# Ledger of designs, part 9: VH-VL binders against q9h9l3

Target 1, 176 residues: q9h9l3
Amino acid sequence: PRKMVAIDCEMVGTGPKGHVSSLARCSIVNYNGDVLYDEYILPPCHIVDYRTRWSGIRKQHMVNATPFKIARGQILKILTGKIVVGHAIHNDFKALQYFHPKSLTRDTSHIPPLNRKADCPENATMSLKHLTKKLLNRDIQVGKSGHSSVEDAQATMELYKLVEVEWEEHLARNPP
Below, E stands for the ipSAE of ESMFold2; O stands for the ipSAE of OpenDDE; V2 stands for 0.75 times the mean of E and O plus 0.25 times the DockQ between their complexes.

## First folded at step 5 (VH-VL)

Design x5 (framework fv_nivolumab; also named j34; at its last look DockQ between E and O 0.79; V2 from the best seeds 0.75)
Fold by OpenDDE, look of step 5:
Structure x5 (fold): chain C 176 residues (1-176), chain A 122 residues (1-122), chain B 107 residues (1-107)
Amino acid sequence: as target 1 above (176 residues)
Amino acid sequence: QVQLVESGGGVVQPGRSLRLDCKASGFTFSSYGMHWVRQAPGKGLEWVAVIRYSGSKTYYADSVKGRFTISRDNSKNTLFLQMNSLRAEDTAVYYCAKGSYRYDSTGYFDYWGQGTLVTVSS
Amino acid sequence: EIVLTQSPATLSLSPGERATLSCRASQSVSSYLAWYQQKPGQAPRLLIYDASNRATGIPARFSGSGSGTDFTLTISSLEPEDFAVYYCQQSYNWPLTFGQGTKVEIK
């Protein structure tokens, strides 16, 4: 079977009024939760809004941050050929300006069996924080320091592992 | 219980080198950024350097850039400070300090070692 | 670098009195401000982080307030063990910097 990795990205606001979401951090972990990649990334455009409460990104993190083009190349090298697990992962791929094959993508925000296990509506979009608390009895994204992309990636992988067998069988019968 | 124990301090002449060690216990060492902070006798606190949890990135105060090197061995739960080209103004108690947030959030110091004295004199 | 200026340099008070310490930043540090206590011959101890959050194990008589450039540490009623030097520290940008300290001494 193909190797699996989990990804979580943090974005800051660029462009007019900071409405453009630009990649500022990317974390990738393997199946065991080991960190494969974790870097602060410098957007090509001026940062207007760090969105720190959500992103955890501060101005000091951008000092000696990896330029976007370089980081993107590093990240894509890791993702190529892998099953990529993420939560609301379309946002991460968008920020990376990258499209991973749908057949190799796993989005924990759109896995009905996972929601079922958490006693949530199967067709609802639940937050990573909620699912992590409900199914792993762990608190993430706590406090005012913002998100930790490493912790979020690890939680995402652990959540997927709970339904991996069932979901992979489903996908085999119903290829995207 | 979190513990940080510094060692390696002593008396050295200007221009010489010294390495400090800090042994950590009571927490997941590899998940936190680690700092060195120093205090000259009878003076205030001065941040010296920080190293990321993975060791992949470091930041230094201007006063020590090019002379000091912060490093770590996560397998041994140990933080290091290699001090080269020492000057009289480097005389201080050097504290090992734990970053307060996991991974890359290294803004505050929630635990400190007892410190080790470095004296640079001719 | 961001310069933190503490005032007063020395604060002489009696046990049971209220202590108010000030820390002013040369530029905005948002809420990324911490307070430390240091007693003679000891390492500093974290009291307050993110301007107003008490660290684990810190008594309720310690409180922090402020944002931007002006911050305050308050000790509602001084205990004998509270006589020490207090430092503020910003984590807004590199390099990390401390104030010069305020000494709280017994009157």
Scores: ipSAE 0.840, ipTM 0.927, lowest interface PAE 0.7, mean pLDDT 95
Fold by ESMFold2-Fast, scan of step 7:
Structure x5 (fold): chain C 176 residues (1-176), chain A 122 residues (1-122), chain B 107 residues (1-107)
Amino acid sequence: as target 1 above (176 residues)
Amino acid sequence: QVQLVESGGGVVQPGRSLRLDCKASGFTFSSYGMHWVRQAPGKGLEWVAVIRYSGSKTYYADSVKGRFTISRDNSKNTLFLQMNSLRAEDTAVYYCAKGSYRYDSTGYFDYWGQGTLVTVSS
Amino acid sequence: EIVLTQSPATLSLSPGERATLSCRASQSVSSYLAWYQQKPGQAPRLLIYDASNRATGIPARFSGSGSGTDFTLTISSLEPEDFAVYYCQQSYNWPLTFGQGTKVEIK
C-alpha cells in the first residue's frame, strides 16, 4: 500500500478587486495526523484581500513567508507518489498549479459512503465542518479568526479513515 | 492542568550572557506558539519574543533583536531564551507565556509562568 | 508599532462601585484585543480575549466590549480582590504590544 497524506490550503485574494485566489498557507499531515508541512506562503502577486475571516491570514503572517515557487517545490516533493486526501481538493491543486493523478486522489467532499454515514444525501457536497461535527463529534472552523489548515487536514484524514476500507475496495472494483 | 515553570534568572554584569528555561506541562506543547514577556521593576508589560509551534519561525521586539535567541525542544516540552550582550535596561521579571491559538504564532496569552528575575547591574 | 493607550492611569473606587477602563489603539486591531489583571508579585491573569469573551473561571462581573480602536473593560461591582493593575494587549500585528496599565485602587 502507498503512503497517504492529507492536505488543506488557505488562499488570499490577488489580482483585480482581489478576485484571484492565491495560495497563502499549506498544511500536510500523515496518516496519524502528524504535521509533515505547514508554512505561510507569499504569493507572487500583490495581496489585495487577506480574506482573514476565512483564511486566518493577516499581513503579519507574510513576514518571512516562504515564496510561492519554493513552497510549491517542497509541497510537490511530499505529494508525489502518495495517496492525497483533501476536501474539495481540486481548489488546493488549482492553487498549487499542480496535477495529481485521480487514482491517487481522495476527495472527502465526493465520497458517497461518507455522506451516508453522516445521514446526508450521497451525492450532495457537504462542508468539512458539517461532516466533522456529525461523524467525529468535533467542532472545527470555530469563531471569527479564520480556519486552521492543520486542523482541517487532520479532520479530513480522520474522516477518510472512517470509510477507507469500503472506499478502497470500491475503487479497486471501479477504477477512476 | 497547564503549568509553565521558568528557571535560570539571576544577577549578571552588563555585556554577559544568561539562558532562561521554561518547562511546560498539561497541554500539547508542540501545537502552540510560545512567548517571552518581560516586566521591568515598577513598569508595565513588554513583549520580547515568540517561537512558532514547530520551531520554524521566530520574531523579536526591536529592543532585543540580534542579542536574544528564542528556541524550543518539543520532545522535552521546554522553551529557551538565550540572552547575550545584556544591558541594564534588560533588568526585568521574564515570563514564559503560552499562545492561545493552536498552530498559530499569534494571539493572547492564556497561561503564564510565575516569572524569573533577571538583574543586570555592575 | 501599534500603541495602546489606557485611561485613566488610576481609578480610586470603593467596593461595590462600577469600574470602567478604556484602551485606545493607534490603528485598528479589529477584535484582537485581550485584557489582563495583575496583582503585586504575581503573573498576569487573562480576563477577556477577542475583545468580549470571558476567559475560563473569570467572574461574570467582568465584561469587555469594543472593536477597531476603542475598547472598554467593565467591572460591574468591585470586589476587594479586584483592586489590581489592568493591561490591554493587541495581537493584530507585530510586535505584540500592551497598554501602560490602569491601576484600580481603594478610595
Scores: ipSAE 0.548, ipTM 0.851, lowest interface PAE 2.2, mean pLDDT 91
Fold by ESMFold2, look of step 5:
Structure x5 (fold): chain C 176 residues (1-176), chain A 122 residues (1-122), chain B 107 residues (1-107)
Amino acid sequence: as target 1 above (176 residues)
Amino acid sequence: QVQLVESGGGVVQPGRSLRLDCKASGFTFSSYGMHWVRQAPGKGLEWVAVIRYSGSKTYYADSVKGRFTISRDNSKNTLFLQMNSLRAEDTAVYYCAKGSYRYDSTGYFDYWGQGTLVTVSS
Amino acid sequence: EIVLTQSPATLSLSPGERATLSCRASQSVSSYLAWYQQKPGQAPRLLIYDASNRATGIPARFSGSGSGTDFTLTISSLEPEDFAVYYCQQSYNWPLTFGQGTKVEIK
């Protein structure tokens, strides 16, 4: 049986006017929500905008942060061969410069049964904050100190568990 | 109710070692960064060291780097400070301080212990 | 490292008066500044974080303001329990640093 992890990333602004999103934190949790990986990551380019209000990343976090190339290798070793759960997960993979096999990818922003449980349109893209509040009665991303990628990864795993049996059966019948 | 209790302070001669403990309760210890902050008698506050919630990374003030080691045992809700090669300038009350943000070692100290006195003199 | 300089060193005031405490940083710390109160024989207590947010349980008479290099703690009407030493602390860069303190004492 294939092991499952959830991932969430935080990005900072690099490139001209800080418009490029570069990886600055990555958190990975197991099925039970235990932290398997949580590192601040130094982008290879100069940071123009920490985006702290949303990312939670401050200058202090970059002191002795793991260089992107090293962190990427560590992260990919954990993800290889596993079912990876995320929310709008294409952004996380883009920041990692990596694309996980679609058959092993679960995106809680695009699971119709999950939207149904939340009384939302099946094809709508719903925010992690909204789904977590509605379905888990939990508040995440509270205040102006930015997001916690650990909290967000944990919430993403719990949301997937609500539909795991149904969705895994659906995917077995309808291979991507 | 959040509680931090330091122990292990005392009088020691220069060059010797001492270990401080901080027992934590009333919060999820393994989710928060923990710090040591010291205050020499009649003086202000000086940050000493931090350890991440998991124990995976540590940072030190230059004044103690190479001599002090911060560590934690999350199964026992205990923070430690191993103090080697002690000097007279290390004489202070040592406070255990809780980081204010979950899964983060930066920020502020929302809870403090009562402190334990370390006196280094010949 | 970032040096925080507090002024005045001592404020001598009576209960009911307004206290204004200053903290100046040697370089910008953005809004990443806290204020603590410490009474003799006690540990510090967090009053203000992120320059202007009151910590849980802190009375409304305490307020903080400022950004960059200049920060102010204001106590709008001093109560007897407010006579103490106040420290500012930056969390912008390593090492974390404190100001030298401002003593607020009874005139």
Scores: ipSAE 0.635, ipTM 0.870, lowest interface PAE 1.7, mean pLDDT 92
ESMFold2 (binder alone), look of step 5: mean pLDDT 94; pTM 0.954

Design x6 (framework fv_nivolumab; at its last look DockQ between E and O 0.89; V2 from the best seeds 0.76)
Fold by OpenDDE, look of step 5:
Structure x6 (fold): chain C 176 residues (1-176), chain A 122 residues (1-122), chain B 107 residues (1-107)
Amino acid sequence: as target 1 above (176 residues)
Amino acid sequence: QVQLVESGGGVVQPGRSLRLDCKASGFTFSSYGMHWVRQAPGKGLEWVAVIRYDGSKTYYADSVKGRFTISRDNSKNTLFLQMNSLRAEDTAVYYCAKGSYRYDSTGYFDYWGQGTLVTVSS
Amino acid sequence: EIVLTQSPATLSLSPGERATLSCRASQSVSSYLAWYQQKPGQAPRLLIYDASNRATGIPARFSGSGSGTDFTLTISSLEPEDFAVYYCQQSYNWPLTFGQGTKVEIK
């Protein structure tokens, strides 16, 4: 079986009025929750909005941050050939300007059995915070300091593990 | 209960070296950035250095860059400060301080050790 | 670096009185400002973080306010144990910096 990793990215606003989401931090953990990668990343364009409340990114995090092109290469090297688990992972891939094979992608925001287990509507899009609280009895994204991509990646992996067997069987019968 | 215990302070001559240790307990040490903050006798607080939770990044105050090295051993829950080329102005109580945010080197200092005195004099 | 200037240098008050301490930053630090208390012979203790949030275990008589460049620590009614030195600290940018301190002493 292929190895699994979980990814979570934080984005800041660049471009006109800060409407462009640019990668500013990326965290990748293995199946056990061990950190494989965690770096602050410097966008190629000037940051207009740090979106700190959500991203947790502040100006001092960009001091000696890894340039985007370099970081992207490092991240892609880790992801290649892996089953990649994430929450609303299309946003992370978009920020990375990268497309992982659908057959090797697991999005915890679109796993009906996971929602069922959390007593949520199967076709609803639930937040990572909500699912983590309901199923893991753990609080993430607490306070005004913003998100922690490491914590979020770890939570995402743990959530997936709860439904891994069932979901992998489903995907085997219904390949994307 | 969070505890931080510094050791290694003492009296040294200018130009000499000294290493400080800080033993941590009561929290997941490997999840937090750790800092050194110093206070000269009768003076205010001065931030010295920080090391990332995984030891991969460090930042220093200009006053100690090139002379001090912050490091850590997460398997032993211990923070270190190697001080080389010591000067009289380095005389201070050195505090080990816990970063307030998980997996973040910035923020505040929510817990402090009792401090260890370093005296640099000829 | 961002310079934090505290005022007054010394504040002489009696128990039960209201204490107001100021911290001014040389440039905006948004809300990334903390307050510490230090008693003689002791390590500093975190009181307030993110300008207005009380740290765990801190009495309600302590409150913080402000944003940008001007911040205030207020002790609504001084207790005998509150006479100490107070420092502000910014975490907006490197290097991390402290104010020079305000001494609250008994009148």
Scores: ipSAE 0.802, ipTM 0.925, lowest interface PAE 0.7, mean pLDDT 95
Fold by ESMFold2, look of step 5:
Structure x6 (fold): chain C 176 residues (1-176), chain A 122 residues (1-122), chain B 107 residues (1-107)
Amino acid sequence: as target 1 above (176 residues)
Amino acid sequence: QVQLVESGGGVVQPGRSLRLDCKASGFTFSSYGMHWVRQAPGKGLEWVAVIRYDGSKTYYADSVKGRFTISRDNSKNTLFLQMNSLRAEDTAVYYCAKGSYRYDSTGYFDYWGQGTLVTVSS
Amino acid sequence: EIVLTQSPATLSLSPGERATLSCRASQSVSSYLAWYQQKPGQAPRLLIYDASNRATGIPARFSGSGSGTDFTLTISSLEPEDFAVYYCQQSYNWPLTFGQGTKVEIK
């Protein structure tokens, strides 16, 4: 069976008025939640807004951070050929300037059986924090220091495991 | 509940080596950055080094760079400081300190050990 | 590196008085500043993080304020257990640095 990983990214503001979201951290975990990759990434453009209260990124993290081009190569090498799990994962792929095959992509923000387990409308888009609290009885993204992409990737993998058998069977019968 | 216990301090001659251990309990050791902070007798605090939660990155104060090596064994919940080429100015109480933020080496020191004394003299 | 200068070096006060401790950074550290208390023969104890947030279990008489280069720790009414040395510490850039300390002693 094909290997599965979970990914989560944090972004900072670049470009005019800091409105462009650029990759500044990426974390990838395996099926068991072990960290395979976790690097702070230096965007190719000047950072205008660290967005620290959400991103957890500070100037200190950017000292000796991996340049975007190098980090992207490392990340894509890990993702190639694998089932990639994420939450609202389109945003992560956009920040990576990458599109993973739909057949190998799992987005916990768009899995109806997962919403059903949480007693939410099947077509609603639920936050990672809400699903994790409700289905795993854990609090993530706690405090004022911003998100942890490691913690978020681990939570995303655990959420997917709750519906993995059902959803993989559904996708086998209904290829994207 | 959180406990940090340093060991390995003692009296050594200049130029010699010493290894400090710090045994951690009461928290998920492998999720936090760990630091060494030292305090010369009667003096203030000086940050020495940090190691990332997974051991993959380290940073050192200039005063110890090239002589000290921080490391960790997450399977044993143990932090280490290998101190080579010791000098008189390295005489201090050495504290093991837990980083405050999960999966982040930056931040503050929310828990400290009681320290172990290293004395470098002839 | 970022130098933190604390003033005064020594603050002699009586129980019940207000203590005001200053920490000035050589360059902006944004809000990435902590305060620690250290009693003789003991390890430091985290009081305040991110300039103004009290650590768990810290009494309300301790408060922190400031941003950029100027920071203040205030103890609104000194208790006997508050006579100690206080250090500020920045986490804005490497290396992490401490101020030289302010000793709060009983008059």
Scores: ipSAE 0.626, ipTM 0.870, lowest interface PAE 1.9, mean pLDDT 93
ESMFold2 (binder alone), look of step 5: mean pLDDT 94; pTM 0.957

Design x8 (framework fv_nivolumab; at its last look DockQ between E and O 0.90; V2 from the best seeds 0.75)
Fold by OpenDDE, look of step 5:
Structure x8 (fold): chain C 176 residues (1-176), chain A 122 residues (1-122), chain B 107 residues (1-107)
Amino acid sequence: as target 1 above (176 residues)
Amino acid sequence: QVQLVESGGGVVQPGRSLRLDCKASGFTFSSYGMHWVRQAPGKGLEWVAVIRYDGSKKYYADSVKGRFTISRDNSKNTLFLQMNSLRAEDTAVYYCAKGSYRYDTTGYFDYWGQGTLVTVSS
Amino acid sequence: EIVLTQSPATLSLSPGERATLSCRASQSVSSYLAWYQQKPGQAPRLLIYDASNRATGIPARFSGSGSGTDFTLTISSLEPEDFAVYYCQQSYNWPLTFGQGTKVEIK
């Protein structure tokens, strides 16, 4: 448990027509939900679309934001050697331009026992919001202000904890 | 019920210092950014400062930069405003205000204290 | 900084009448605008956030509209308790700023 962290990232649109997803916020919490890292991050390229309704990122947040290169170094230092839990975590790693070892990665969007517990099809990709509501009776990502990466990371960790024992046993028998 | 109670206001001479406190209750204090907003007598509202939920970030209005310091103690659900080098134009009712969004410094002020009066006069 | 200009400075109306208050921003604030009500001797109260969303507990007679630089607060039918000063506030950029206020007074 002490070697486990949960991560959630928010991205903005850069490049032509804002189609490139660039890291704009990253939150990391420990097993207990305590915030280890939470920073607004300045992309190396001009932001074309803040995607605020989803990301929660506003122009105001980019004032004194941590440059991407610096933030990436800080984040990777935290993640190294840890079991990293996330939801659709491939997007977070992509935005970080980093790939964590598969054996140390836990994606709550691809854990059949978790879906089963939520009375969802085991092979379906369910949203974090849906799983959180079903299993934790908690509303996240409410309103038009966008997501909170801290809340999302905390929810992700709590969801994983519900199936941790079963899933870790499964992975031990079936290494990725 | 959300409650914010300011204290520490009073009459001071120019150049002196004063510290304001704001005691919060009725919500998870450590999850919200907290603000100070002031209102000079008979005037409008002026944003003064904000502090992030974890205290790691602070922003100030230009009018108070270098003189005022916002801080917080999450274990005591208390917000502070240390005011140094006070000027006559700092005379105002000072409100503590709760940020509207969790884990954010932006947004609006969904709850306010009753305010505490600071008078800077020779 | 983003300057918010409210108009009119004073609005004199009778109970039951419709009140229309304007807030103009010096530059676009998208929809990141709030409205507050302040009565004499009291702290401000949040009415509207994100230009058009009514805050919890706020009566339906209050509504907000607009985007970009022009915003409107409407009180469909004034109640006696609605006579107060109203402020707009932007959260688009630092520093956070308020309008100078509109006083709604009884005619």
Scores: ipSAE 0.745, ipTM 0.910, lowest interface PAE 0.8, mean pLDDT 95
Fold by ESMFold2, look of step 5:
Structure x8 (fold): chain C 176 residues (1-176), chain A 122 residues (1-122), chain B 107 residues (1-107)
Amino acid sequence: as target 1 above (176 residues)
Amino acid sequence: QVQLVESGGGVVQPGRSLRLDCKASGFTFSSYGMHWVRQAPGKGLEWVAVIRYDGSKKYYADSVKGRFTISRDNSKNTLFLQMNSLRAEDTAVYYCAKGSYRYDTTGYFDYWGQGTLVTVSS
Amino acid sequence: EIVLTQSPATLSLSPGERATLSCRASQSVSSYLAWYQQKPGQAPRLLIYDASNRATGIPARFSGSGSGTDFTLTISSLEPEDFAVYYCQQSYNWPLTFGQGTKVEIK
C-alpha cells in the first residue's frame, strides 16, 4: 500500500519590498503524525521580511539553516512516490519549485466532504485553523509567536483521515 | 503541572566525568527543545547547551564545547548532560530548562528545575 | 556573542516604590529579550518574554518595554516578595546570553 505523508511550509519575504514568498521551513509527517523531516531552510535570496508573526521564523533560525537547494533535494526524495497531503498545498509546492502528480496530491482546502463535515459550503475554501477547531476541537496557530509547520502538518493529516475512505473512493472513480 | 527534576550532581576531582539527568513531566517532552543553564556560586546565569525536540540538533556554549554532550531519551522523558574533563570553573548549580516554543530550539526558558550542584575540586 | 549589560547593579528600594531595571545589548536583539526573577536558593522564574509579554501567572505590576538595544523592566509597586535578582536574556542569536543581574534589595 502506498504511503501517505503530510507537508507544511513556512515562508519569509524576499525580493522587492519582501513580496516574494521564499521557503524558510518545511515539515513532513507520516500517517501517524511522526516527524519525518523538519528543517529551517536558508532561501537563496536575501531575507527582507521574516514575517515572524505568521511564519514563526526568526534570524536565529537561519544560523546554520539548510541551504534551499540541499533542502529541496531532501524534501523531494521524501515526497517521491507518496500521496502528499497539505492545506492550500499549491503554495507549498510553489515555494519548493515543484509539482507533485495530481493523482497523488490531497488538498484539505479543496475536499467537499471535509467541508460538509464542518457544516460549511462544499465549495468554500476554509482555513486550516478553522477546520481544525471545528472538526478536531483543537486550537492551532495560537499566540503571536507564529505558526508551527510541524503542528500544522499534523493537523492536516488528522483532517484528511476524517474523509480518507470516502475521498479515496471518489478519486478512484473519478481519476484526476 | 510542568516539573523538571535534576539529579547526578556531586563532588568530583578535576579531569573526571559526571552525568546529569533531568526527568520531565507535565508536558509533551518530545515537542520541546531542552536546555542546560548553570550558575556558579554567587554568580550569574550561563547558558550551557540546547538539544532539539527530537534530539537531532545540538548547540553548546564555547566554554563547554568538546567536553560536554547533551542528549535526550524521549521515550523516558529524560534529558542528559555528559560532562567530561571537568574543571574548577565548571563548579555550578546546573538547571534543566524547558524551551518556551513547541517544535523550536529558540526562545526562552518558561520552566526550570530546582538545580543540581556540581563541585569540581581536588 | 551578544553581551547584555544590566544597570544598576543594585537597586535599594522600599515596598510600594517603583523599580526600573535596564538591560542594554551590545547589538540589536530586535524584541527577542526575556526577564527572569531569581530569589535566594531558588531557580529563576520567567517574567517577561519577547520584551513586553508577561509570562503565565505573572502579576500585572511587572511590565517590560524596549526594542533593539535598550530594554526596561518596571515593577510599578514593589511587594515584599519582589526583592530578588533580575536577569535579562536574549534569544536573537547563538549563544543565548544573560545579563549579569540587577539585585533589588530592601532599603
Scores: ipSAE 0.645, ipTM 0.873, lowest interface PAE 1.8, mean pLDDT 92
ESMFold2 (binder alone), look of step 5: mean pLDDT 94; pTM 0.949

